# VH-VL binders against UPF0292 protein AF_0905, part 22

Target 1, 124 residues: UPF0292 protein AF_0905, of Archaeoglobus fulgidus (o29357)
Amino acid sequence: MEDYKPFFEAIDELKEKSENGWVVVVEGKKDVRSLRAIGVSGEIVVFTGYASTADTLKDRKVIILTDSDAKGMEIEKGLVEALKTYGKIPDVEIKRKIFSNVRKEISKVEEISAFYEKISGIEL

## First folded at step 5 (VH-VL)

Design u16 (framework fv_cosibelimab)
Fold by ESMFold2-Fast, scan of step 5:
Structure u16 (fold): chain C 124 residues (1-124), chain A 120 residues (1-120), chain B 112 residues (1-112)
Amino acid sequence: as target 1 above (124 residues)
Amino acid sequence: EVQLVQSGAEVKKPGSSVKVSCKASGGTFSDYAISWVRQAPGQGLEWMGRIIPIWGDANYAQKFQGRVTITADESTSTAYMELSSLRSEDTAVYYCARESYYRGYYFDYWGQGTLVTVSS
Amino acid sequence: NFMLTQPHSVSESPGKTVTISCTRSSGSIADNYVKWYQQRPGSAPTTVIYEDNQRPSGVPDRFSGSIDSSSNSASLTISGLKTEDEADYYCQSYDSSTYHWVFGGGTKLTVL
């Protein structure tokens, strides 16, 4: 019996923060589609570079939601450092909570919607 | 338009050091990483290391650890690769390349190459 | 901590199709995206494939990439071969355990 409650709770936190003005940063358009499919309704921006993205988001509350792999971690680290230049600290904990509970199943943001559909029984 | 322009060819003595530059134009210098790759005559491409200027952090292939230093000067949009304790086996064309942040991350632009000859 | 192995050379006639393989020695080829670079004599490399199977703007659709997890390999396929396709081809992937880029040994394509 798998316990996916922490995964669903992390997705719910993401949706709530997104609806309440937090901007979600992702790597690409497939990630945007995946998050929209599961009900993330707020602003989502695609990463375009460290300085460029940070400048766009310097006055915003930010959730970094890159893939849970080496490249995703590298982008996260660089964007965290760029945002620190503006005195801003993004949320990186939601990503940890999402992927820590499903490490053997998925590691990419684009995979979240199909996995969510599979374990929730909801047809997306 | 993005372009990487490298410094000119160098001839060095064994035991000396060489510092190759790579000046970027077009795009925001802090928005990408710069890798250094070398190619000995008639041989394949060999990755040496990279820098992400906004972190100020570089990492290096194990073979070059302790001999290579990669730096960047954001004010001049220039990356540098310095290789010390040169041997004849270090004779190669040295390339800089820009790392794109598209999903899958690839080397989207390359410098023209710098020939470094190490001879006694 | 892996190597990418390519054949040293391949040859084929104009108009035919050639496939160049890139085999990963440990870990899954699917663990990281694969890129392919073309290098003509006297020139710097240029990208022909990224993200396993995507083409940069300006690269003709005769170039395609694929992944085969069963053989732990990536492949570059060039159809409708032209003499200007004659070059060295290199695959590349990222080693997440060491944070290092890894190149294949390169394949010399001769169009006879």
Scores: ipSAE 0.053, ipTM 0.701, lowest interface PAE 5.1, mean pLDDT 88

Design v01 (framework fv_rocatinlimab)
Fold by ESMFold2-Fast, scan of step 5:
Formats: C-alpha cells, sequence, structure tokens
Structure v01 (fold): chain C 124 residues (1-124), chain A 124 residues (1-124), chain B 107 residues (1-107)
C-alpha cells in the first residue's frame, strides 16, 4: 500500500499557483496536455531555449516542470541560471514534490495525467 | 506548395491490421512546431482524431483507441505511418493525414493542410 | 476527454443570409486551441479559423470566429454559394476532439 498524499498535495499546489499567475515551463506539447488533463489552467510555456524562454518570462513568476531525466535536469539548471540574470528565482520544488515519492512509477511530466487517473480512480 | 497524400489498402478484413502511409512535401518534420496527425471520418459522420507525431518525436494517441494505434515517422523520407490493429467494420472510414502546426510562441495549434483522404472499407 | 457540441445540426439558408454556428465545450478550452474547419462534399476539411478568431491564409473576411471558455461561435456574414458545406469546430487544449458538425444547406 503506498501513500500518494504528497503527490496529490504537490499537484494541488501546482494548480493553485498556475491559476494565480505562475507560468509553468515544460519541455513539450505532450507535457502541456498532461497538465491540462489534471486541471492546470494557467499559462504553460514550452521551452524554446535558455535566452528566449528567460526573456519571455523575465517579468513572470515561473514554475519549472521538466522531466526527471538528465536532459530535463539540464534544462532546469540552465533555465534557473538564465532567469537569475533577471533577478528571478523560479519554483523547482513543486517538481521535486511531484516526483519524489513516485519516481519508481513515473519520471516524465507527460506521464502525470495517466498516473493521476490510475491512483485517484478519477476518469480524465 | 505543401501537399500530403495518404496511401494504403482500400479493403481490410475484420481482425486484420491496417497500415497507412502519409507522404508529404513542402515542409519537414525536423522543423520545430510541426507534426503530422491522422483523422478519420466514417461515411456521413463527424471527424475523429486518431494520433499525431511531432518534430521532437512526441506522440499522442486518441485515448479510446490508444491500445490499437502506433504512429511512426521517417523524417528523411517525408513519411508518417499509422498502424491500427484488430480492424472492425465500424472502423470503415475515410482516413486523412494532416499537418499539425503548433506555434510555440503563441500556443496556437491547428491542422492547416490536409491530404485528400483514403477510404478504407472493413468487411469480410 | 473534452466533448464539443455543435448546434444547430443543420442550418437551411439562402445565399446572402447570415449563418451563425455554435460550438459548446464540456469544459473550458483555451482560445489558442479552438479551430473551425469547412468540409465540402467529397473533399478534405479546410482550416478556416484558428485561435478562436484568427482567419487562416486565403479565408474571406465574411468568416469570423469569436468566443472563449466553453462557448464559441463561427459567423458567415453573407453566404456565398460555395459556403454551403459542413462546418466542424475542434479543440486542441487536450487530446484533439471535433464537434459533430453543422451542415449549412440551401433552403
Amino acid sequence: as target 1 above (124 residues)
Amino acid sequence: QITLKESGPTLVKPKQTLTLTCTFSGFSLSTSGVGVGWIRQPPGKALEWLAVIYWDDDKLYSPSLKSRLTITKDTSKNQVVLTMTNMDPVDTATYYCARDYYDILTGYEYFDYWGQGTLVTVSS
Amino acid sequence: EIVLTQSPGTLSLSPGERATLSCRASQSVSSSYLAWYQQKPGQAPRLLIYGASSRATGIPDRFSGSGSGTDFTLTISRLEPEDFAVYYCQQYDSSPTFGGGTKVEIK
């Protein structure tokens, strides 16, 4: 029996921040759909490069939500540094909270909605 | 000029696998924001989306049909292939491939160019 | 899955008249991901409107789209003979879905 309370709490925090003006940055379109399916309603931006993404988001509150693989962590680190040049600190903790207790099941943002559906019993 | 053309069998027996090829020109599946999708239309009925493959090899499948569908691309040949298993008479439809255009900067996404369609009849 | 309901199913009108077509979503759809297509008999669909209100290249200005949230509208201000066709709305906010279509036919 596994405790998925931290996962659901992290998803709720993501939804609340999203609807309150935080922009979520993801790697691709599959990720956008996954987040929409679970009720993330605010702005979602697909990563297009460090300088271009940071310039787009320099005046915004940002949540970085890339995959937990090597590429996703490289993008996260580089985008954190790019946003730092504008004096901005993005949220990377929501991603950590989402994946920390479910890493053996999922590691990609695109997998969140199917996993959420599976463990919640809710049809998406 | 952008063109897409579907090819494959026009008659399929129940329980067989359908393989359709979309051959296109005037654009590349290596271009960011570009994908190719498949949409079908049973005679006299509405359009139904099946699957899409994007420039970054991300794939999306219709939730109700996902277990039956496989989409692949060969970027060098300008081809996208859709495979659908366990065909049934209710799968009789005109099958279209279409260019999926995702504007990464605006978030707009739509099917801007369509093939002529190929009628696939499923009967014994 | 987002369900799109188009109404009416059929509009019987004469050339020169205005057509107003409705598309209602079962849940909120970002305007960025709502499109309208025209399909003439025996032909593939043609993109008319994307982003709820932007006309595609080559589409006459008599076609306009509007709406947000769950309610979207396609308007044809003055029907031409070539406009008698079936029209479909489509969302791409999640997995793509199409409405059931509205047939605009000659009265």
Scores: ipSAE 0.006, ipTM 0.593, lowest interface PAE 9.9, mean pLDDT 87

Design v02 (framework fv_rocatinlimab)
Fold by ESMFold2-Fast, scan of step 5:
Structure v02 (fold): chain C 124 residues (1-124), chain A 124 residues (1-124), chain B 107 residues (1-107)
Amino acid sequence: as target 1 above (124 residues)
Amino acid sequence: QITLKESGPTLVKPKQTLTLTCTFSGFSLSTSGVGVGWIRQPPGKALEWLAVIYWDDDKLYSPSLKSRLTITKDTSKNQVVLTMTNMDPVDTATYYCARDYYDILTGYEYFDYWGQGTLVTVSS
Amino acid sequence: EIVLTQSPGTLSLSPGERATLSCRASQSVSSDYLAWYQQKPGQAPRLLIYGASSRATGIPDRFSGSGSGTDFTLTISRLEPEDFAVYYCQQYDSSPTFGGGTKVEIK
């Protein structure tokens, strides 16, 4: 028996913050689809480069949701530094909470919806 | 002015592979927020989305057709190519390519410009 | 995945009348990802409305969209001769799907 309560709680926190004006940054369009499928309803922005993305989001509250792989970590780190130039600190904890509790079953944001469907029994 | 035009064979035999090319002008697939998708329409039936490729080379495929579809781009030539394997008479349709416009700030996404379409008939 | 059901299948009206077209989703769809297209015989679809209610460039103000959740509506306030066509709704909240279409024809 696995305990996926922390995963569902992290998804609920993401959805709540998204509805309350936080902008979610992802790596690509598959990630947007995945998040929409599980009910993330607010603004989602695809990363287009460090300076470009940070300039777009300089006045916004930001959640960074890149993949839990080397590339995703590199993008997260670079975007955190770029946003610091505007005095902004993005949320990177939601991503950690989502992935840390799913036993290496998924590492990519695009996989969240299929995994969510699998463990919840809800069709997406 | 934005234009797209489909090209490829008008007749395909059952079990063959269909290759269609979309050539466009007035925009670039190197521009953030743009993609090119393929949509088909069998005679007298509804529109059915097949695949899309984005500026960052991210790709999405119709879940029911994914195993048969490959989408690629050549940004320097302003071309997107769709390949569909194992053609069947039920695949007879007008095939359209369309610009997929993604508003990076809002997340709005829609097909804003369409090619004229090319009728592909699958028969022996 | 998400099924869009359009009704009526055919709407028979005269020029000058108001047309109201329905699109119902099998699951909730963010309004940001609901679009409407017009298609005339032998032609490609043409974008009319995106984001459920935003009019595309060059589209006359007689076209308007509304709705949220599972119920969306396209309204043509006063039909012109060139408006007799098939209309499709489309969602992009997940993998894109289109409705079955509503044909607006001359009575």
Scores: ipSAE 0.007, ipTM 0.624, lowest interface PAE 9.5, mean pLDDT 87

Design v03 (framework fv_rocatinlimab)
Fold by ESMFold2-Fast, scan of step 5:
Structure v03 (fold): chain C 124 residues (1-124), chain A 124 residues (1-124), chain B 107 residues (1-107)
Amino acid sequence: as target 1 above (124 residues)
Amino acid sequence: QITLKESGPTLVKPKQTLTLTCTFSGFSLSTYGVGVGWIRQPPGKALEWLAVIYWDDDKLYSPSLKSRLTITKDTSKNQVVLTMTNMDPVDTATYYCARDYYDILTGYEYFDYWGQGTLVTVSS
Amino acid sequence: EIVLTQSPGTLSLSPGERATLSCRASQSVSSSYLAWYQQKPGQAPRLLIYGASSRATGIPDRFSGSGSGTDFTLTISRLEPEDFAVYYCQQYDYSPTFGGGTKVEIK
């Protein structure tokens, strides 16, 4: 499906970076399961607070993958600022690429796997 | 204190449906991060996870057994029910229910309390 | 599914000896989601270690866990008679899977 090519390309970029040492930060355990189901194989960390999460990730390359809603955006902004104190600039672009192409379909990270299965024709 | 106890039939005929109930005390399935799972163990063999249900009614099933399994909860009764269809002799096992604990502060997830187990024999 | 391979399958030792149990994952798993359980005959599994290295409440300090990525280890520094049991590792980074178990038996 050509209309979903950007979505699949964003997911592939996520998988590739995850395999190459980038740590993916999500809001909760359902998000972890969703990403694992679509083949994200690297380290995934659940957000536990701005200071605690930034401290655990201070020496790592980070992708922030929170929900596409007001709360998810607030967590993203706060974590970006916390990581900057350690000289880290996290990737927030992958999230925008994923959700910008499917805004009317899904808005939560936990929904990615079911949607991916639905549009790919693959039974997860 | 926290306790879990399995109940259900000890003998099931081939092709019948098994229904097991887990009754628990000392915690609530309304609490964020809490779930109840089912794990089985055939005589002399390793542990095999079957299903989990979480505080928000989200469900996770073993991929190989998903078509045969249904998990539900009744939060007011402190019960979780597992149903497994098309039983055969290879499903003979001790069935355990266990609390699935997700610690929001650390991001850790594990089974911290287990029931005593109930042996289910499948034979004609 | 993630396959966890435990080795050795059986470890024959005497009380007072050190036991080292290995758990290898087919793919990298986060330390946050690696646990160890002890099971004695006729009993339910008992949580020993979670988060790869954190001891559960009531677990003696002779039990320690370590490792990351694909390689995890459970160490019992000095075996007591009650430690002879089967030990299982378990991951919860993906759909939960258990290793095949390591039986620690009296030599």
Scores: ipSAE 0.008, ipTM 0.677, lowest interface PAE 8.3, mean pLDDT 88

Design v05 (framework fv_rocatinlimab)
Fold by ESMFold2-Fast, scan of step 5:
Structure v05 (fold): chain C 124 residues (1-124), chain A 124 residues (1-124), chain B 107 residues (1-107)
Amino acid sequence: as target 1 above (124 residues)
Amino acid sequence: QITLKESGPTLVKPKQTLTLTCTFSGFSLSTSGVGVGWIRQPPGKALEWLAVIYWDDDKLYSPSLKSRLTITKDTSKNQVVLTMTNMDPVDTATYYCARDYYEITSGYEYFDYWGQGTLVTVSS
Amino acid sequence: EIVLTQSPGTLSLSPGERATLSCRASQSVSSSYLAWYQQKPGQAPRLLIYGASSRATGIPDRFSGSGSGTDFTLTISRLEPEDFAVYYCQQYDSSPTFGGGTKVEIK
């Protein structure tokens, strides 16, 4: 729908980058399931701490996709700083684009698939 | 002191586009958690939310009016602009802009300061 | 869209009396996103309560909010002359919506 075009475009960008070698970092297993349900096919890593996650991803292109809440923003900030120690700049814009215009409808990554199903009319 | 003030035409003909500007002082739209929204009130009726724009350029629109609304900001001028297309006599209302205060840590969100409002009459 | 229903539509009371205003939501609303506003004739709305029960800066302690889920209440313990106004509840759990308002008027 045109009303949700920016949301769908952001999801498409996420899928394309994921398919082309970008690693998506999420907070938990429910987030992994949500992203798989909408067709994110590449590598997804669950955050396990700043140093351990950054060490795992130091040679990879990274998309940080944490929740739009206080804890999610704190994890994003800390992980950005940890990755900078390896000279890496992660993508944080895709998260902003996804939750843009749908902020009051969803705030958690785990909610993306149910919301996508609701507004697209497609069963996942 | 925090102040907001609406400006724009007081009379609009049917089918025309309405453009309203909110000029504010005492806060910045570069501050995390801050937004500016538009709410209208037809004479003798209830308040109806229209749109909001946040510090990060994230935007939300009333679902029923989304196809008619565009909200933009100019952070350096302390201005937020709302455009509404295809005006109809039923759109006659007092239009308010208000500061949207989103407490990231607590999750609270509310409109804490309001402009005086500007009456827009739609007639031929 | 979450619909907020306020009752009564009009509440006629005398100064010194207690006012109790109801706001019911069509589906569960997080308390964090429930606010109350006061509007006097010819004026912009004024924030009274946010987060269902937190008083905004400068709001007298006679105003209190309570409730959770689908049922919220604004209470004015002892009406002062300046409290006669229209009161609106508002949710921000999804796209923001306002109730229809309750007019508190002098008996």
Scores: ipSAE 0.006, ipTM 0.548, lowest interface PAE 15.9, mean pLDDT 87

Design v06 (framework fv_rocatinlimab)
Fold by ESMFold2-Fast, scan of step 5:
Structure v06 (fold): chain C 124 residues (1-124), chain A 124 residues (1-124), chain B 107 residues (1-107)
Amino acid sequence: as target 1 above (124 residues)
Amino acid sequence: QITLKESGPTLVKPKQTLTLTCTFSGFSLSTSGVGVGWIRQPPGKALEWLAVIYWDDDKLYSPSLKSRLTITKDTSKNQVVLTMTNMDPVDTATYYCARDYWDIVTGYDYFDYWGQGTLVTVSS
Amino acid sequence: EIVLTQSPGTLSLSPGERATLSCRASQSVSSSYLAWYQQKPGQAPRLLIYGASSRATGIPDRFSGSGSGTDFTLTISRLEPEDFAVYYCQQYDSSPTFGGGTKVEIK
């Protein structure tokens, strides 16, 4: 029997913050759809570049939710620095909590919904 | 004026591979937020989405059909190609290509222009 | 996969009457990702409404969309002869899915 409680708790935290005005930043359309499928209902924006994304989000509370691969880590670091120029500190802990408990199974945001469906038994 | 047109074989034998080409004009697949998708409709039945490819080469496939589908683009030729393997008589349908317009900021995502459709019959 | 259920399957009305078409989702769908299409026999679908309530370019004012969450409605305030067609709702919140369609036919 696997213990996926921490994964579900991280998803619940993401959903709650999203509903309460936090903007989720992702790499692409597959990521948006994956998050919507599991009930993330708030604003989601696709990364379009460090300066342009940071300018769009300079007055917002931000959750960075990029893939846990090399490219996703690079985008996260660059966006953190860009937002820092506006005095903003984004949430990067939710991503760590989501993937740290399921790293053997998934590494991409686009994979979250299919994995959630598989382990919950709920059709998405 | 935006136009899309499907081309390919009208008759496919069971177990063969279907290749369809969508040729379009009036827009570019280099424009951020723009994609081209494929939707089919068996005679007298509902619409079923198959796949989409976006300006950034991001690709989405119908979960039930993804092992059979490949979508590619040639931005310089204004063409999108769909390949579907192991055809069966139940795959007999009119196949449409359509432009997918996504506004990253607002989140609105919809098919705004459609080709005329091409009927593909799968029969021995 | 999000399932969209349209009702009724067939709606029999006369020109001049109001048509109300329902689309229900198996789970919550952001209104930004709900669209309605019209399809006439032998023709490709035509976009009517996107973002649950925004009319597409060239669509007459008699067409309106509303709803949020799991319940969405397409209303045609006064049916014209050219409005007798099949109507499909579609979500793009996850992998795109279409409803089964509602046929609006002459009584």
Scores: ipSAE 0.007, ipTM 0.607, lowest interface PAE 9.9, mean pLDDT 87

Design v07 (framework fv_rocatinlimab)
Fold by ESMFold2-Fast, scan of step 5:
Structure v07 (fold): chain C 124 residues (1-124), chain A 124 residues (1-124), chain B 107 residues (1-107)
Amino acid sequence: as target 1 above (124 residues)
Amino acid sequence: QITLKESGPTLVKPKQTLTLTCTFSGFSLSTSGVGVGWIRQPPGKALEWLAVIYWDDDKLYSPSLKSRLTITKDTSKNQVVLTMTNMDPVDTATYYCARDYYDILTGYDYFDYWGQGTLVTVSS
Amino acid sequence: EIVLTQSPGTLSLSPGERATLSCRASQSVSSSYLAWYQQKPGQAPRLLIYGASSRATGIPDRFSGSGSGTDFTLTISRLEPEDFAVYYCQQYDESPTFGGGTKVEIK
């Protein structure tokens, strides 16, 4: 039986920050659905490009939650740099806590809800 | 004023490839959150979505028809082109193009403006 | 794919009456991705409601949408002659799918 406490703690931190005004940036609609299913209740924005997304979010507190793959990491890095031009530092730690604690059993944000259901025994 | 208009052949023989062009005005496919999709309707039947292309050149296809469909855009000409291979009499339908509007902040995604439609009859 | 089932298939009413149209999804659909369209004979569909409950620009307030999860409703509070048409629900939570339509016809 694996200890998934750190994963659940990371999800709880995501929910808490989302509820308190942080905007979550994802790559696509399936990601939005996955996060809604596990109780992420605040604003979720789909990435539309570095400059356009950063300009939209320049006055917001931002959590970047892209996939744990090459494209997702590239988007994260580029969006971090774009937001820094506005003097903003997004949260990328939550993403790392989520994926590192499941030891690569999942790598996509869209997979979080099904995995959460599987390991929690809670039907979503 | 936003307008879309379909053009292409009105009669296609079985086994041929259908090519339809959507020409639009009043908006640009360079605008974040904007796409153009194709939806068809056989006489007296329900609407069926075929494909969409977004501002960032991302493309989605109907899963059941994906192998037969190709969607492309020419942003400078305000045109979106759909090709559908191996036409069959059951593909007889009115084909519509429509603007897909995705609001990145709210997550709302919908078809807000539609062309008049073009009836394509597949017969020998 | 997500299947949308609309009921009734046909609704026969008189002007002035309330119409209530149902759309049921085979699995949960985010309200953000549920839309309603009106189609009159020989015409393209017209957007009425998006995000399950938001009226599109120019749509009269007699049209309202509600619902969440798998059960969504379109209500026309007081039918006008121009409201007799076919109505389709649509989801965009996955690849877009449309319901089979509800025809609102004059009694």
Scores: ipSAE 0.006, ipTM 0.564, lowest interface PAE 13.2, mean pLDDT 87

Design v08 (framework fv_rocatinlimab)
Fold by ESMFold2-Fast, scan of step 5:
Structure v08 (fold): chain C 124 residues (1-124), chain A 124 residues (1-124), chain B 107 residues (1-107)
Amino acid sequence: as target 1 above (124 residues)
Amino acid sequence: QITLKESGPTLVKPKQTLTLTCTFSGFSLSTSGVGVGWIRQPPGKALEWLAVIYWDDDKLYSPSLKSRLTITKDTSKNQVVLTMTNMDPVDTATYYCARDYYDILRGYEYFDYWGQGTLVTVSS
Amino acid sequence: EIVLTQSPGTLSLSPGERATLSCRASQSVSSSYLAWYQQKPGQAPRLLIYGASSRATGIPDRFSGSGSGTDFTLTISRLEPEDFAVYYCQQYDSSPTFGGGTKVEIK
């Protein structure tokens, strides 16, 4: 269905970048599981604090994929600023593409796999 | 078939750093869904998880011990190394390494094979 | 951190009896990430059940797991002499935590 085309395109972009060396940062382990279930195959790192996460990722290409709620946006903002101290700009647009147009249905990264299964009709 | 074995010092002085190596056979840490974790058990007490490293270099640490722990892997040598800084007598325990099996499609995760454990005593 | 509380702390039973072990979580845990382990003195833990109810390879059918949400149970339908051990539940829904253990001992 066309109203979910942007969501599927964003997931495909995430998978492609992950496979090509981008590191995905998430809030927790349920988020890792959700992304693996939909075929995100590259490195995924769990956020452990602004300074420690930024130091770990200072030489890497980074996609920030935190929840679309207030806490997730706060973590995103703080991590963007921390990575900026190393001269790095993470990708935050993939998250916006994933959750735009589906914000009423899901807001958490851990919900992506169940939602993907529901709208694609594929068992994961 | 699948075996894991812990190695390292059996005696550590307070404030020193502990380094433990897990050497395994019968599986590879390049295989998707596979990790190696460390769990400890003080004499007569319950099991306590410390850290895990996955096939894709994702790492998780016990929140209460995170500042003291580093986990690394050498996939070509079938080894995982845990370092723990600032050892204290309360850290006296049997330390186990175990295979972490993450079935991402079915959503299961558990420790399916364990090493025999190595007792580390911390005393002056 | 999710805290797992196991009860009772000790079960004193005879061979042939049924053992029922409880594991209660401080918050909801997906059954997919609930496991049970058996540990005998001087030995490493052994996986019994994963995904709350799936038996690990080689585990006898007298062992069964059930439960969801915050309440999980391990049942041993007919205790054999080899089953007297300490049993731990473990969650992997967040950072892994283990329960305090239930000791199943000979009466």
Scores: ipSAE 0.006, ipTM 0.548, lowest interface PAE 13.2, mean pLDDT 87

